# Ledger of designs, part 26: VH-VL binders against p42126

Target 1, 258 residues: p42126
Amino acid sequence: QRVLVEPDAGAGVAVMKFKNPPVNSLSLEFLTELVISLEKLENDKSFRGVILTSDRPGVFSAGLDLTEMCGRSPAHYAGYWKAVQELWLRLYQSNLVLVSAINGACPAGGCLVALTCDYRILADNPRYCIGLNETQLGIIAPFWLKDTLENTIGHRAAERALQLGLLFPPAEALQVGIVDQVVPEEQVQSTALSAIAQWMAIPDHARQLTKAMMRKATASRLVTQRDADVQNFVSFISKDSIQKSLQMYLERLKEEKG
Short names: E, the ipSAE of ESMFold2; O, the ipSAE of OpenDDE; V2, 0.75 times the mean of E and O plus 0.25 times the DockQ between their complexes.

## First folded at step 10 (VH-VL; framework fv_bebtelovimab)

Design k4 (at its last look DockQ between E and O 0.67; V2 from the best seeds 0.00; counts 0 for: pae E 5.7 > 2)
Fold by OpenDDE, look of step 10:
Structure k4 (fold): chain C 258 residues (1-258), chain A 123 residues (1-123), chain B 109 residues (1-109)
Amino acid sequence: as target 1 above (258 residues)
Amino acid sequence: QITLKESGPTLVKPTQTLTLTCTFSGFSLSTTGVGVGWLRQPPGKALEWLALIYWNDDKRYSPSLKSRLTISKDTSKNQVVLKMTNIDPVDTATYYCAHRSYKFGFWPYFDYWGQGTLVTVSS
Amino acid sequence: QSALTQPASVSGSPGQSITISCTGTSSDVGGYNYVSWYQQHPGKAPKLMIFEVSDRPSGISNRFSGSKSGNTASLTISGLQAEDEADYYCSSYTGSTYVFGGGTKLTVL
């Protein structure tokens, strides 16, 4: 099991813990479990909020699984990207209060997950950086991810961050506004519980409608252009130059582990 | 090749518990994302979804029938069991089990079906 | 949830094109792209013909196509053939449940 759900029905909160070793990469299986787990919670009236966190401190999520995007068929790439879209759509449009308790590194796809949440808490550890560093790998962020970041930290900041592929340490992350709080590592979970309680104190109807209103434009655009976005991704990722780059990166990762 | 087959009593008395078993082959219910669902169809009427069980033992039920339904699986035997309590003549229908595929992305569709088993509820 | 609305019956001659509508609400057909169509011949199990509004499973003829506008999904069968005579059901996954239409009987004249 790659997703651990710890429910507290009395509190109306569930903690969803990522447990996909070694670095909570967003593999197809992991994406599937996340969507199904979230769907269950959304349809249980006992829950109004969910905290997303890693079961293993040190890494929140390393992002997309590069093995899903390298050396596979175009059909595989298409399917994988659809899964990524689905996760984003489900998280981004969730009627639940979502709080990220970021207790580890949070690059790329990890940051994608965090950005879908309503509130983000990052552990104060210089080794824990958050951001979208796709451009450093020669990869461009899709428009819906770009919009998500832009809606969080503003257009100018997002433009800079995306082009340079910046990863922010805690202090800078807080300053730029990509996270809402930075706290000692041992306080991340308790702070998340306190934060989510504040959000849940708001009438659900008003909160949910406001959230939908704020996020509708971006979400609807993806829904309308879902297939086109998939085709763009497949076309891009299938390029020989990109495949070579990914392969080289994977090889480097293996060397570092060995 | 994916196949499913429903088995169980074809005649049940009112107020009894209906137990149906789905035996399948060609896939494993240990595979991430895979599910098996139960549906029914009264004679000459529309399809109705009853329940779904996932590989991780997560269960989904029709809201209207949730209190009467229990779905379970035995992965080692490739079987899924549906129990329906307090059966009534209105529950007379052809009951189907169906495969919910694991495909790329979220794919909540039933792509393979059993042939169905007609269950008649009568005194 | 309430059933999706389909016409009780439609008919066409061989070679013609027919369309079956499926009307729901913003909570099902209009809210998600999880619309599917099933074909059912008498005494047989349903067969998945369309999923995700307009995608076809492998092996399904390209004569079958799907679309959606607002809260209404549509199944179009072109080049109608005798074997197409069957009941057709639309379905929508709502994020929690599966909702089906009342079914449409297609007669090939």
Scores: ipSAE 0.830, ipTM 0.918, lowest interface PAE 0.7, mean pLDDT 95
Fold by ESMFold2, look of step 10:
Structure k4 (fold): chain C 258 residues (1-258), chain A 123 residues (1-123), chain B 109 residues (1-109)
Amino acid sequence: as target 1 above (258 residues)
Amino acid sequence: QITLKESGPTLVKPTQTLTLTCTFSGFSLSTTGVGVGWLRQPPGKALEWLALIYWNDDKRYSPSLKSRLTISKDTSKNQVVLKMTNIDPVDTATYYCAHRSYKFGFWPYFDYWGQGTLVTVSS
Amino acid sequence: QSALTQPASVSGSPGQSITISCTGTSSDVGGYNYVSWYQQHPGKAPKLMIFEVSDRPSGISNRFSGSKSGNTASLTISGLQAEDEADYYCSSYTGSTYVFGGGTKLTVL
């Protein structure tokens, strides 16, 4: 079980906790469980909102699982990228109110998940940085993730952040607008409950239609270009230079843990 | 390699409960992302989806039939069971169980199907 | 959920190409890429031919191709063969349920 769902149907809220050891990497199995768990909540009229948070100490999600992207077949890379796109599309277009309670480090694909939410709360801990740091690994963020960041913090800030591969500590994250609140770690959950209640005070129909209107253009760009985006990813990730860089990074991670 | 087979009664009286069993091989319902669905096809009509059960016991039902349907699984027996209450003549159809694609564990496609079993409801 | 609209029948001669349309709404075919196509010979179970609009399962001939424009998906069969004679169903997932087309009977003349 990689996703724990703690329902409070009386309140119309569920807490979805990430439990994919060690660092909530977005493995193919974890992506699958996330989408299916989200789908269950979307199809249950008892729920109007979901709080996304981590059950792993110190980390919200470390991002994409590099073992899915290194030393595999092109068919595997295609399937993996489709799964990543699916998670983003499902979260971004969800009719549920989504609040991220970011109780740990949130780089790369972790930030991808957080950026899909309606509201982001980050724990005030200098070890908990958030951002899309793919360029520091020699990897380019996909256009739909660039669009998501740009929609959140504006073009100029996103342009600099992506090119430099910036990770923002809490104070800077709040200032640039990549998160909406920064609170002490012990208050993250209660703040998320308060935030989701404010969103749910809005009539569901009007809120959901407004969200759909605001997000339609960004989501449609991926939907219409989905196969091309997969082919671009497979072509890029299959390059010998990229595969060597990924292998070197994975070996370094193995040595640091050994 | 993957096979599914439907079993159950071929003739049912109105108001009774229909119980159908899907027995499968070549996959395990313990594997993350795997699901088994039930569909039906009235004679000469289109396919209609009824229910789906996932490896983690998560269940989905057709909204129009939800009050009449119960899906369950026995992973150790490689079986999925569908119960439909208050049967009437409109429920006459060939009933299929089907495997969802494990390659794309959350895309709703049925890649392997049973042969189907015809259930006739007396009028 | 509303049914998807397919033509009741289509016919072609061996070697020709034919196209079967599947028209839905912005809530299914137009809104998502969860479109699939199934082939069904008489007395047989459906067989998945196309998924995710245009992808083929292993073992499916590249004579079968799929596409989508707006609210309409299309299945194209090139180099028509006698064994292609069957019923063809499109399907879309709506986020909560599956919707199926009424089916198209393909006759090979």
Scores: ipSAE 0.219, ipTM 0.679, lowest interface PAE 5.7, mean pLDDT 89
ESMFold2 (binder alone), look of step 10: mean pLDDT 89; pTM 0.900

Design k5 (at its last look DockQ between E and O 0.79; V2 from the best seeds 0.00; counts 0 for: pae E 6.0 > 2)
Fold by ESMFold2, look of step 10:
Structure k5 (fold): chain C 258 residues (1-258), chain A 123 residues (1-123), chain B 109 residues (1-109)
Amino acid sequence: as target 1 above (258 residues)
Amino acid sequence: QITLKESGPTLVKPTQTLTLTCTFSGFSLSTTGVGVGWLRQPPGKALEWLALIYWNDDKRYSPSLKSRLTISKDTSKNQVVLKMTNIDPVDTATYYCAHRSYKWGFWPYFDYWGQGTLVTVSS
Amino acid sequence: QSALTQPASVSGSPGQSITISCTGTSSDVGGYNYVSWYQQHPGKAPKLMIFEVNDRPSGISNRFSGSKSGNTASLTISGLQAEDEADYYCSSYTGSTYVFGGGTKLTVL
């Protein structure tokens, strides 16, 4: 099981803990479990909010699973990217209050998950960075993720951060606005519970309609271009030079892991 | 090589509980994202979705029939069971079980179906 | 019970193209791309022909295609053949439930 759900129906909140060893990479199976778990909570009237956090101290999520993008068929790449798009769409448009309790490193696809949430709390540890560092890997953040960052921190800050592939330590993350709070590591969970309670104090219908209005344009841009986005990803990731770079990066990760 | 087969009674009296078993092969209900659904089709009428069970025992039910339905699985026997209480003549239909997978992206579609079993409710 | 609206019947001659419509709401067809089409011959189980608006399972002829505009999805069959005579159902997954159309009987003349 890669997603642990700890319900507190009395509070109307569930905690979703990421447990996909070793670093909560967004494997196809993990993406699938996330979507199905989110659906279950969305359809249970006992729950109005979800806290997303990690069961692995020190890492929230390391991002996309490179093993899904290297040495596979074009059909596999298409399916994988569609699953990534699906997770983003489902989180971004969720009718639940979503709070990220970021208790570890949060690069790339981990930041993708965090940016979909209504509120983000980062542990005050200088090793826990958050950001979209795709360009430092020779990969481009998709347009819909660029839009999400821009909506969060503004055009100029997003423009600079994406081009340079910046990862923000806690103080800088708070300053630029990519997270809403930075707290001592031991306070992350209690702070998330307090924050989600305040968001849930807003009448559900009005809050949900307002969120939908604010997010509709960004979500619609992906929905109308979804197939083209998949085809662009498959074409890009299938290039021999990109496959070689991914292979070398994976080999370095195996040596560091071993 | 995915196959599914429905089994159960073909004639049922009103007020009884209908129990249908789906026996399948070519996939495992332990596989992340896999589900098995139940649907029905009254004679000459449209398909109607009844219930779905996922690999992780998560369940979904048609809202209009939820109070009458229970779905369960036995992964070791490759079986999924549907029970429908308080049967009425309007429940006469062909009942199908069907496979659903998330494995290669999000595919909320029934890609493999059993041949169906006709259940007739006496008046 | 909410249902998707399909014409009761449609007909065409061999070699022609025909289109079957499926109209829903912003809560199903209009709100999601989880639209599928099933073919059903008499006495047989339904067969998935199209999923995710316009994708085909392996082994399905490219004569079958789909599209969506607003709250309406469409199934198009080109180069109509005698074996295409069947009932056709659209379906939409709404994130928690499935909704089906009433079905369309296709007659090949």
Scores: ipSAE 0.253, ipTM 0.697, lowest interface PAE 6.0, mean pLDDT 89
Fold by OpenDDE, look of step 10:
Structure k5 (fold): chain C 258 residues (1-258), chain A 123 residues (1-123), chain B 109 residues (1-109)
Amino acid sequence: as target 1 above (258 residues)
Amino acid sequence: QITLKESGPTLVKPTQTLTLTCTFSGFSLSTTGVGVGWLRQPPGKALEWLALIYWNDDKRYSPSLKSRLTISKDTSKNQVVLKMTNIDPVDTATYYCAHRSYKWGFWPYFDYWGQGTLVTVSS
Amino acid sequence: QSALTQPASVSGSPGQSITISCTGTSSDVGGYNYVSWYQQHPGKAPKLMIFEVNDRPSGISNRFSGSKSGNTASLTISGLQAEDEADYYCSSYTGSTYVFGGGTKLTVL
């Protein structure tokens, strides 16, 4: 299992722990398991909130799985991207209260997951950075991800962050507003529990409708442009120059692990 | 090639428990994202979804029939079993098991079906 | 959940195009793109013809196409052939359940 779900029906909360070694990359299998796990919780009236966290301290999620985007067929790229879209849509539009307990590095796709949540808590460790660093790799963030960040930290801050591909350490992350709290690492989980309780104290109907109202524009845009977005991704990722870059990067990663 | 085949009693008495087995080949229920579902169709009527079991043993049931249904799997035998309690003549139908594919992430469709087995409930 | 609404029957001549409608609610057809269509010949199991509103599985003729507007999905069969005579069922996955239409009998005249 790549996702560990620890339910507490009495509290109305479940903890979803990422357990996809080595760095919780968003592989196709992992994406699928996440969606299915979330769907189960959404359809169980016993739960009103979910805490997302890593079972591996040190890394929340390293982001998209580069092996899914390198040396594969266009059909594979299309399918993979659809899966990424699906996860984003499900998280972003969830009627559950979602809180990220970020107990590790949170770049790129990891940050995507965190940004879909209603509330983000980051461990105070200088090694744990959060942000969208796609541009550093020559990759452009999709519009729906851009909107998600913009809706979180504002237009100007998002514009700067995306263009420069910034990864924020805890202090700066808090300052720019990409996370809501920074706490000692040992307090991340307990803080998440306290935070989610506050959100769950709000009547569900009012909260959910408000959330939907706030997020509808971005979500609807992706839904209506889902195929076009996939085609854009496929066209981009299939470029020889991009494939070469990805291959080189993967090779470097292997060398570092060896 | 993916194939599924339903087996079990074709005649059941009211109040008894119906047990159906789906034996499949061409895929494994150990594969992430894969599921096997049960559906039924009364003679001359529409299809109805009953239950679904995933590779990770996660189970989903029709809300209206949940209290009567139990789905289970034996991955090593490539079998899925459906049990329905307190059977009634209204439950007379052709029962199908079907493959829920793992393609590109979440894909909630039944792309391969068994031939179906007619179960008649009569005293 | 309530069944999706389909016409009981439709008919067409060979070579013509016909459309079958499937009407649901904002909680199913209108709420998700998880709309699929199944073809069923007499005494046979259903066959998946369309998924994700308008995508075709491998091996399915391009004469079959799908669309959706609001709470209504549609299956269009162009260049109608005798072999197309069957029952057609629409389905919607709602995030928790599978809902089916009442079925439409297609007769090729």
Scores: ipSAE 0.831, ipTM 0.919, lowest interface PAE 0.7, mean pLDDT 95
ESMFold2 (binder alone), look of step 10: mean pLDDT 89; pTM 0.904

Design k6 (at its last look DockQ between E and O 0.72; V2 from the best seeds 0.00; counts 0 for: pae E 5.4 > 2)
Fold by OpenDDE, look of step 10:
Structure k6 (fold): chain C 258 residues (1-258), chain A 123 residues (1-123), chain B 109 residues (1-109)
Amino acid sequence: as target 1 above (258 residues)
Amino acid sequence: QITLKESGPTLVKPTQTLTLTCTFSGFSLSTSGVGVGWLRQPPGKALEWLALIYWNDDKRYSPSLKSRLTISKDTSKNQVVLKMTNIDPVDTATYYCAHRSYKFGFWPYFDYWGQGTLVTVSS
Amino acid sequence: QSALTQPASVSGSPGQSITISCTGTSSDVGGFNYVSWYQQHPGKAPKLMIFEVNDRPSGISNRFSGSKSGNTASLTISGLQAEDEADYYCSSYTSSTYVFGGGTKLTVL
């Protein structure tokens, strides 16, 4: 299993741990398992909150799986992107309190997952950076991801961060507001438990409706434009220049591991 | 080629437990994202979903029938079993097992169906 | 979960276009785009015709199309043929539950 769910029904909280080696890349299979796991928790009335964290120290999630976007058919690209949309929609609109316990690097798609949460805690390790660095690879963030970041750190900060493809170390991440707390690595989990308890102390109905109100515009836009967004992605990723770039990057990664 | 076939008793008495087996080929329940579901259809009536089992042994049940249903799988035999307790004449229906595909991520549709088996509940 | 609402029956002549509606709530049809349509001939198993509101599985005729507006999904069959005579069921997936409509009997005159 790529997702480990540790339930504590007594506390009304479950911990969802990412376990997709080597770096919790968001492969199609991993995305599917995440959605299924989350859906199960959402339908269990014994749970009100979920902590997202990594079972692999050093990395929260490396982001999208580049192998899913390189050397495949257009149909595959379309399916993959739909899966990414689905995960985002499910997380972003979840009635559960979601807290990210970020205990490792959190770039790109990893940051996407973290940004969908209600609260983010980052380990104080200079090697752990968080941000959307898609532009560094020549990739454009979709509008719904842009909106998610913008809603978190503000328009100006998001504009700068996205264009430059910035990855923030803990101190800067906290300063810009992309995370809510920075704590020693050994305190990340306990801090997440404390934080989620605070959120769960709020009446569910009021909290959920407020959250829905805050996030409805962006979510609804994606739902209504889901196919168009997929087509845009497929058109973009299928370009020869982009495919070559991705291939080169993958080759470099292999060399670094070898 | 994906195929599914339902087997089990065609006549059951009230209060007994109905056990149905789905034997399938062309896919494996070890494949990530794949599931097998059970549905039923009373004569001349609409379809009703009963249960679903995933490759990772995660299970889903109809809320109204959850207390009466147990779904299980034997991956090595390519079989899924549905048990329904406390059977009543109202449970008379054609029972189908169906394949829930792993297609491009989360794809919650039944794309392949068995031929169905009519189960009559009578004293 | 409450059933989706479909007309009991619809009819059309060969070559015509017909539409079958499926009405739910904001929690099902009006929510995610997990709307599907199944065709069922007498004595046969259901067949998936449309998924995700308007997508067709491979091998399904382009005469079948789907749409959604608000809490209502629609199946349109163009160029109606005799073999299209069947029962049609809409379905929605939500909250780990599958819900179906009451079915629509399509008669080709």
Scores: ipSAE 0.619, ipTM 0.856, lowest interface PAE 1.4, mean pLDDT 94
Fold by ESMFold2, look of step 10:
Structure k6 (fold): chain C 258 residues (1-258), chain A 123 residues (1-123), chain B 109 residues (1-109)
Amino acid sequence: as target 1 above (258 residues)
Amino acid sequence: QITLKESGPTLVKPTQTLTLTCTFSGFSLSTSGVGVGWLRQPPGKALEWLALIYWNDDKRYSPSLKSRLTISKDTSKNQVVLKMTNIDPVDTATYYCAHRSYKFGFWPYFDYWGQGTLVTVSS
Amino acid sequence: QSALTQPASVSGSPGQSITISCTGTSSDVGGFNYVSWYQQHPGKAPKLMIFEVNDRPSGISNRFSGSKSGNTASLTISGLQAEDEADYYCSSYTSSTYVFGGGTKLTVL
């Protein structure tokens, strides 16, 4: 299993731990398990909130799985991107309170997951940065992820962060507003439990309708443009120059392991 | 390649419990994301979804029939079993089991279907 | 019980194009792209023709195409052939539930 669910039905909360070795890359299998696990919790009235966190030391999620994006068919790329879009749509529009307990590095697709949550808590460790750093790799964040960041930290901060491919250390992440709290690493889980209790103190009906109203325009924009977004991704990732860059990056990862 | 086959009684009496078995080949229920569903179609009427079971034993049931349905699996035998309690003549239908695609992650559609088995409820 | 509305029947002549509509709500058709279309000949199991609004499984003719506008999904069959005469069902997925339309009988004249 790549997703561990630790229920606390008495509190109405489940902890969903990412366990996809080595770095919680968003592989097709992991994306699938995340969506199915989330759906189960959404349909169980025992739960009103979910804490997303990592079971892997030092990393929340390293982001998209490059092995899904290199040396595959266009049909595979299309299916993979649809799975990424699906995870974002399901998290972003979830009727559960979602709190990310970011106990490790959170670049790129990891930040994608965190940004869907209602509240983000980052461990105070200088190695744990959060941000959408795709432009550093010559990759453009999709419009719906840009919209998500912009809605979180505002237009000017998002514009600067995306163009420069910024990764925010904890103090800067708090200052810019990409996370809501920074706490000592050993306090991340207890802080997440306290935060989710505060959110769940709001009557479910009113909270859920308000979230849906605030997020509808952003979610609807992806839904109406979903096929075009998939085609744009497939066209981009299929370019020979991009495939060569991905292969070189994958080869460097192998060399660093020895 | 992927095949499914329904088996079970073709004639049942009201109030009995209907037990249907789906035996399949060409895929494994140990594969992440794979699911098998049950559907039915009363004579001359529309398709109706009944239940779904995933590789990790997560289950989904039609809300209107949930109290009467139990779905289970035996991964080693490549089988999925549906039980429906308190059968009534309205439950006369062709029952299908169907594969939920695993090839591209979470996709809520049924790509391979069994031939179906007609279950008639006597009155 | 169906929450998706389809016309009871449609007809067309060989070589024509025909469109079958499937109308739902923002929660089942409009809000997500979980619309699928199934073809069913008499006495046969349903066959998946279109998924994710407009995707075709391998082996399905490109004469079959899908689209969505607002809360209405459409199946279009171009170049009608006699073998296309069948019942067609749309399906959607919402709240862990599969919902089917009432079906549309296509007659090829």
Scores: ipSAE 0.274, ipTM 0.706, lowest interface PAE 5.4, mean pLDDT 89
ESMFold2 (binder alone), look of step 10: mean pLDDT 90; pTM 0.926

